# Ledger of designs, part 9: VHH binders against q9vm92r272to629

Target 1, 358 residues: q9vm92r272to629
Amino acid sequence: LEERMAFIEDYQQTQARSLLLYVREHQPAELISENGTIFSTTLDFALGKVKKMVRHAEHYSLDDARIKPPTPAEIVENQTFMVQSTDVLKSNAKFKVSEKVMAEYARLAGLYLDQIESLRPDYRWDGSRNLWILKPGYQSRGIGIVIRSSLDDILQWTSNNQNKKYIVQKYIERPLLIYRTKFDIRQYMLLTITDTKVSIWTYRDCYLRFSSQEFTMDDLRESIHLTNNSVQKRYKNKTNRDSRLPKNNMWSLDQFKNYLRIMGAPDGSWSKTYNGFKQNLVAVVMASLDETELLQNAFELYGCDFMLDEHYNPILIEINSTPDLSPSTEITARICPMVLKDCIRVVVDLPKNPTAAT

## First folded at step 17 (VHH)

Design n68
Fold by ESMFold2, fold request of step 18:
Structure n68 (fold): chain B 358 residues (1-358), chain A 125 residues (1-125)
Amino acid sequence: as target 1 above (358 residues)
Amino acid sequence: EVQLVESGGGLVQAGGSLRLFCAASGFTFDDHTMAWLRQAPGKRREWVAYITRYGSTDYADSVRDRFTISRDNAKNTVSLQMNSLKPEDTAIYFCAADTGWELVYGESPSDYNHWGQGTQVTVSS
């Protein structure tokens, strides 16, 4: 219940930010009409919500973290906001205010968004569509993943599928694209455990996985948005697809580095991205260790999935504890067997060889 | 037995070039990622570059675009072309057989299965 209430609050906060992003994306004259049905109170509510978010983010440790139930007036105000903001975002409903008043609201929206994005840089990855990705928690391999925008649809989906223990995450609306196509990066990670000490290793090679279709937010089909191999293998590539994209929808790391060079990416962009992978993975593993029972003299191989933002910053989207190492393309046929051989070099061969002793 | 033998080191003027070679024997060279490392006087050994068995490469920021690693699987050799050398590049350079994995947290005896003896590179101003 408490988890459900926390999600509803997150959704409502995201709706407020989405409305302000929408206002920032448009000229004030485009947002108003003499016959508009949306009142300025909707904007006041969104600004107030984001202002509260800024205050909370500036308090690194809150004095009182106990959640208070909303008053009946707050419940009604919030529901009214959700209906009216949805009319704006989904149905292009117009505000009934003067252009001068709308311009002031647009200025404030930009100001508050800049403030919260400075405190939460990950919010720059969001768009105005309040999209959430729903993933089953058990043995999914990309099967059963859906993307939804409606709060009621999300809550109904999770209730109807309780046995699958769905996880609800904010969808990243602004991923880096290659030739208008979404991709992710499969990075392998190895954990080795000796004497209750964990060591974290990242593989020096990786590969990219592309969607079969061009990216658009106007269509939420899995063939566009889910780059998992288990999903994309069911689809044909778009007719008249950019010929520079791989037919098998995979690139080696070398192909990606060549792309970066051709596009004039800053020097060291891959090294910066890879360092970001390492930092993200160390942080996640360290945060998880107290919850994990460590087995002496063990190792665990993980498949880690990253996206990039427009500045080549890594976005960790998933860590798979049972990665599929089956060769499915020319790329995986090369890399996946070597991942296993190289694990033996760390786990078995490295401990056998003495470090310089005398 | 496993041997990694470096050669091509020496004294060179700043702005000059050197090419280091590493001859490998006693292990399956084609299956290993190979690396160059260096150790300057009084400092810890640091990574310089690696080349995977498939030819993919990466470099430390301090040498990027100045150094080029390459391999010849037919001759079991790895080379390091060093251009635009600076006095701070002065070090003993080591060839190593890599595990394919980078240690990013924790302890391990080494990231590398095998090491060479090293070759001295000295860059004068």
Scores: ipSAE 0.546, ipTM 0.746, lowest interface PAE 0.6, mean pLDDT 83
Fold by OpenDDE, last read:
Structure n68 (fold): chain B 358 residues (1-358), chain A 125 residues (1-125)
Amino acid sequence: as target 1 above (358 residues)
Amino acid sequence: EVQLVESGGGLVQAGGSLRLFCAASGFTFDDHTMAWLRQAPGKRREWVAYITRYGSTDYADSVRDRFTISRDNAKNTVSLQMNSLKPEDTAIYFCAADTGWELVYGESPSDYNHWGQGTQVTVSS
């Protein structure tokens, strides 16, 4: 119940941001009509909600556990907002305000969004569709993944599938694309526990996975929005996909670096990305330490999936405790065996002989 | 059994160039990522460059575009071409066999890389 409430709150906050983003991205004249059906109070509500988010981010830890049940009045207000905002976002409903007033709202929307995005950079990747991805909790390898926008649909889905553990995550609507195609980066992480001390290792090599289709938000099919090989191997690459993309839907790190050079990415872009991997992973691991029983003299290999933003900042989207290490492509056939071998070097060889060639 | 022998260091003026060499023995060279490290006086040892089994390379930002790491698997050697040297590059340079993993958090009970005795590089202003 608490998790549900937290999700609902997050969904509503996201809706508010989505509306403001929509307002920011459109000309005031395009958003208004004399016969408009949307009230200015909807915008006020959205602004207020985001402002509250800013305050919380500045002064309080974002702890979903602190969510209190809404009052009846708040419930009504939220419902009204959801209806009105949905009408704007999905049906292009117009606001019944003057152009001058709308311009001011747009200004404020920009201001508040900038503020919250500075505090929560991950919000920059949000679109205006308020989409969420539902993943099975255990070893799904892309199986059963669903993307939904409707809160009711999401809640119904979770209710109908009570026997299945699902994870609901905000879908990244504005990822960095390569040749109009969605991609993620598989980065390996090794955790070792020795004498109750945790060490975190990141593998220097990684690889990219592509979807078989060009990216579009108008079609939410898995072939477009998932990058897992287990999913993509089921689909043929579309002919309209850029020919510079690989047939196997994977790039090595070197291929990616080459792409960065071709694109004229700033010097050190990869280093920035990689450093971001490290920072994100350390943060996640540290956050989970209190919840994790540490096993003595243990190690675990993880496959960590990252997307990138336009500035090559990584976004952690998934950590897999049992990553697929199958040699499914020439890329994985190369890197996966090496990762495993090198894991052994760290967990077995080094402890036995610290001076051993690793 | 594992030996890494660095050479090529010396005194050079700012703006000058040096080429370091490392001869490796006692392990399967072609199955290891190789790296160069350096340690300046009073500073911690830092990563400079690495080259994977297949020749993929990366560099510390401080040396990017100035240094080039290369390897010869047939000869079990790794090299570091250092151009446009700066006084800040003054350090003992070490050749290391790398696990392929980077420790990003935690305390190392031991050196995770095997390296040689190092070669001194001194860049004068």
Scores: ipSAE 0.718, ipTM 0.885, lowest interface PAE 0.4, mean pLDDT 90
Fold by OpenDDE, fold request of step 18:
Structure n68 (fold): chain B 358 residues (1-358), chain A 125 residues (1-125)
Amino acid sequence: as target 1 above (358 residues)
Amino acid sequence: EVQLVESGGGLVQAGGSLRLFCAASGFTFDDHTMAWLRQAPGKRREWVAYITRYGSTDYADSVRDRFTISRDNAKNTVSLQMNSLKPEDTAIYFCAADTGWELVYGESPSDYNHWGQGTQVTVSS
């Protein structure tokens, strides 16, 4: 129940940011109409919500982490806001305000968004559609993954599937694309536990996975928005997809580096990305250590999936404890056996004899 | 017995070039990622470059675009072409068999299975 409430709050906050982002990205004249159905109070509400977010982020207290139930008045206000903002974002409803007033709202929207994004850089990856991805907790390979925008749909989904543990995550609406196609990076991580001490290893090689279709937010089909091979193998590549993309929907790291060079990416872009992998993975592992019973003399291999933003910062989207190591493509046929062999080197060879011939 | 023998080091002026060589024996060379490491006086050993089994390469930021690592699996050799050398590049350079994994947190006996005795590179101002 608390988790549900927390999610609802997060969804509403995201809606507020989404509306303000929408306002910031459009010309005031495009947002208004004499016959507009949206009132300025909707914008006031959004601004107020984001302002509260800023204050909360600046003055984070553990005591404030307790989500208070909303008052009846707040419930009504939230409902009204959700309806009105949804009309704007989904149906392009117009505001019944003057251009001058709208321009001021746009200015304020920009100001408040800049403030919150400075405190929460991850919010920059959000778009204006307030999309969420629902993943089954224990299912791998993209099975049962759905993308939804409606709070009611999400709540109904979770209610109808009470027997299944679902993870709800904000969908990244502004990912870095390659030739108009969504991609992620599969990075391997090895955890070793020796004498109750945890070591984290990252593999020096990785590979990219592409969707079979061009990226668009107007179609939420899995063929467009999921990149895992288990899903994409079911679909044919779109004929109009860029010919420079691989038929098998995978790139090696070298191919990616070559792409970066071709595109004129800043020097060290990959290094930045890779360092970001390390930082993110260490942070996640450390955060989970308190919850994990550490087995003595154990190891585990993980497949970690990352997206990139426009600045080549990695965004961790998934960690898989049983990564698919099947040789499904030329790329995986190459890297997966190597990963396994090299795992043995770390887990078996190094502890026994650091100088032993491997 | 695993052997890694480095050569090609020496004294060079700033802006100059050197090419280091490593001869490997005693293990399956083509099944290993190979790396170059360096250790300056009073400093910790640091990674310089690696090359995977299939020739994928990466470099430390400090040497990127100046150094090039290559390998010859037929000869069991690894080389490091060093251009535009700087005084800061002065160190003992080691050839190493890499596990393929980078330790990012925790403790490990070594990130590398083996390394040689090293070759001294000195860059004068």
Scores: ipSAE 0.739, ipTM 0.888, lowest interface PAE 0.4, mean pLDDT 90

Design n68
Fold by OpenDDE, look of step 17:
Structure n68 (fold): chain B 358 residues (1-358), chain A 125 residues (1-125)
Amino acid sequence: as target 1 above (358 residues)
Amino acid sequence: EVQLVESGGGLVQAGGSLRLFCAASGFTFDDHTMAWLRQAPGKRREWVAYITRYGSTDYADSVRDRFTISRDNAKNTVSLQMNSLKPEDTAIYFCAADTGWELVYGESPSDYNHWGQGTQVTVSS
């Protein structure tokens, strides 16, 4: 129940940001009409909600423990906001305000969005569709993953599948694309526990996975929005997809680096990305340690999936225990055996002989 | 015992070139990532370049497009071609063998970076 409430709150907050983003990205004249059906109170509500988010981010952690049940009045207000904002975002409803007033709202929207995005950089990747990805717990390889926009649909989905614990995450609506195609990066992480001390290792080599289809938000099919090989191998590459993309839908790190050079990416772009991997993974692991009893003399290999933004900042989208290490492509056939061998070196060989080559 | 022996260092004028060599023994060379590191006086040791077992390479931004790392598995050697040398490149250069795993948090039970005695590179103005 608490988790549900937290999600609902997050969904509503996201809706507020989405509306403000929409307002920021359009000309005031395009958003208004004399016969508009949307009132300025909707904008006030959105601004207020984001402002509250800013305050909480500055002074408090936005965690479930701080979520209080809404009052009846708040419920009504939220409902009204959701209906009105949805009309704007999905049905192109217009605001019944003057152009001057709308311009001011746009200014404020920009201001508040900048503030919250400075505190929560991940919000920059949100679009205006308020999409969420639902993943079944304890499953891998993209099985049962769905993308939804409607709060009711999401709640119903999770209710109908009570036997499966679902993880609900905000879908990244504005990812970095390569040749108009979605991709993610598989990064390996090794955790070792020795004498109750945790060590985190990242592998220097990684690889990219592509969707077989060009990216579009107008079609939410898995062939377009999922990148894992287990899903993409079922689909043929579209003919309209850029010919420079690999047929097997994978790039090595070297191929990616080459792409960066071709594209004129700033020097050190990969270094930035890789460092971002490390930072994100350390943060996530540390956050989980507080809740986990540490086993002595243990290790675990993880496959971590990252997307990138336009500035090559990584976005962690998934951590997989027991990642697929099958040689399904030439890329994985190369990197997976190496990762495994090197894991053994770190976990077994080095402890036995610290002077041995790793 | 792992042995790495660096050579090829020396004094060179700015804009000049040097080629460093590292001879490796005591481990399966072709199954290891090899790297070059350098340490300038009063500075921390820094990574310069690496080459994986399959030949993938990367470079520090400070040396990118000037330095080239290569390996010869038949000879168990790794080389660093250094062009357009700058005074800032002055350091002791070390050859290292690596697992490919980078410790990002925690304590290493051992020094996983095996390196040699190093070779001095001095670039004069």
Scores: ipSAE 0.665, ipTM 0.841, lowest interface PAE 0.4, mean pLDDT 90
Fold by OpenDDE, fold request of step 18:
Structure n68 (fold): chain B 358 residues (1-358), chain A 125 residues (1-125)
Amino acid sequence: as target 1 above (358 residues)
Amino acid sequence: EVQLVESGGGLVQAGGSLRLFCAASGFTFDDHTMAWLRQAPGKRREWVAYITRYGSTDYADSVRDRFTISRDNAKNTVSLQMNSLKPEDTAIYFCAADTGWELVYGESPSDYNHWGQGTQVTVSS
């Protein structure tokens, strides 16, 4: 129940940000009409929500935010906001305010969004459609993953599937694309525990996975929005997809680096990305260690999936404890055996004899 | 016994070039990522470049676009072409067999399994 409430609150906050983003990105004259059906109170509500978010982020750690149950009045207010904001975002409903007033709202929207994004940079990736991805908790490899925008749909989905624990995550609506196609990066991480000490290793090589279809937000099918090979192997590449993309829907790191060069990416872009991998993974692992009893003399290999933003910052989207190491493509046929061999070097050879010939 | 023998170091003027060589023996060369390291006086050993089994390369930011690592699996050699050398590049350069993994957090004896005696590179201003 608490988790559900927390999600609802997050959804509503996201909706508020989305509305303000919409207002910021449009000219005031385009947002208003004499016959507009949206009231200024909707904007007030959105601004208020984001302002509260800013205050919370400034004064409280995200972990300290105890979610209080909403009052009946607050529930009604939230419902009204959701309906009104949805009309704006989905149906292009207009505000019944003057242009001058709308301009002021736009200014404030920009101000508050900048503030919250400075405190929570991850919000920059969320977009304006308030989309969420639902993943089955016990299923791996993209099976049963759905993307939804409606709060009611999400809640109903989780209620109807009570036997299946679903994870709900914010969908990244503005990922970096390559030739108009969604991609992610599979990065390997090795965790070793020796004498109750944890070590984190990242593999120097990685590979990219592409969707078989061009990216579009107008179609939320898995063939477009999921990149894992287990899903994409079921689909044929669309003929209109860019011919420069690989047929097997994978790139090596070298191919990606070459692409970066072709595109004129800043020098060191990959280094930035890779460093971001390390930082993110360390943070996630450290956050989990407080709750975990460490096994002595253990190791685990993880497959970590990252998306990139327009600045080549990585966004961690998934960690897999049993990554698929099958040689399904030329790319994986190369890297997967290498990863395994090199794991042995770290876990077995290095501790026994760092100078031993391997 | 694993042996890595570096050569090609010397004194060079700023802006000059050197090519370092490493001859490897005593292990399966083509199954290892190879790397170049360097250690300047009073500083810690640092990574310079690596090359994977299949020829994928990466470089430290300080040497990117100036240095080029290559390997010849048939000859069990790895090379480092060093162009546009700077005084800051002065160090002992080591050839190393890499595990393929980078330690990001924690303790490890080394990120590298083996390295040679090194070759001195001195860049004068």
Scores: ipSAE 0.752, ipTM 0.895, lowest interface PAE 0.4, mean pLDDT 91
Fold by ESMFold2, last read:
Structure n68 (fold): chain B 358 residues (1-358), chain A 125 residues (1-125)
Amino acid sequence: as target 1 above (358 residues)
Amino acid sequence: EVQLVESGGGLVQAGGSLRLFCAASGFTFDDHTMAWLRQAPGKRREWVAYITRYGSTDYADSVRDRFTISRDNAKNTVSLQMNSLKPEDTAIYFCAADTGWELVYGESPSDYNHWGQGTQVTVSS
């Protein structure tokens, strides 16, 4: 129950941020009408919610971290807010306020969003649509993954599919796109375990996987949004697709580096991105090891999936413990066999023929 | 017998250039990522640059835009072009054959399958 309550709070906080993002991205005159059905109290609630989030983030070490259940009055306020904000975001409902008042709310929205995003940089990946991705906990092939925006739909879905133990994660609404197309990056990670010590290794090469279709948030189909090969292999590429995109929907790292150069990305952008991969993976592994038992003289190969934001910062999407190393394109035919050979160089050859410790 | 032999080191004035070479023998050169590392007096060895078997490169921040790593698979050599040298670049420079993996956390007996003996680079002010 505590996990379900935590998700509902997370959803409501995200709705507040979504409303403020919507207000910031529109001109005040676009948001108002004399016949508007939405009053300023909805904006006051969203601002208050984000202000509370800022206070929590700034003073976490000084605050009691325990989750407190909402009061009955807070439940009613949340429900009223959810209805009104949904009308704005989904149905283009208008505020019944003056343009001057709306402009002041837009200024405050920008201020509070800047504050929370400086404390929680991952929040800048969110848009105004409050989208969530639902993944079954049992299935390991991506079957049954759906994207939803409605809290009621999400709660109903998980209740109707309790035996599948669905995991609910915030969908990243602002991914970096290449020629209007969503992609991810497959980065391999190796864990080696010797003498109760874990070593974390990242592979020096990687590859990109593209969607077969152009990206849009107006259509949540898997052919647009799920970039993994097991999904995309069932779809044909869009007929008027940008010719600079690969027909096999994969790029080598060199092709991506060339794209970065053409787009004028700062020198060293890939190195900074790769350092971000390393930092993210170390953090996740260390958090996970607190709750696991180590197998002696073992190694584990992981396929790690990243997206990038518009500033080339990495966004860790998933760590796959059973990565498919079968060649499916000329790109994977080159990289995947070498990943295995290079694992042997670490696990077998390096211990038998050590030259020096780092 | 695996051998990595560095050459091209020496004394240069600040702002000058050097090109280091590493000749490889006794292993499948085309099949390895190659790296340059350096060790200043009293310091730990530090990574400088690598070049994958397919030609992709990366550099430590301290040398980015000044150093260029390259390889010649026909001659089994890897080289390091060092421009705009600074006194801080003074070190013994080592050529190494890489596992293909970077150690980012923890300990390993070695990060590299093979090492050279090193070549001294000294940058005077």
Scores: ipSAE 0.543, ipTM 0.737, lowest interface PAE 0.6, mean pLDDT 83

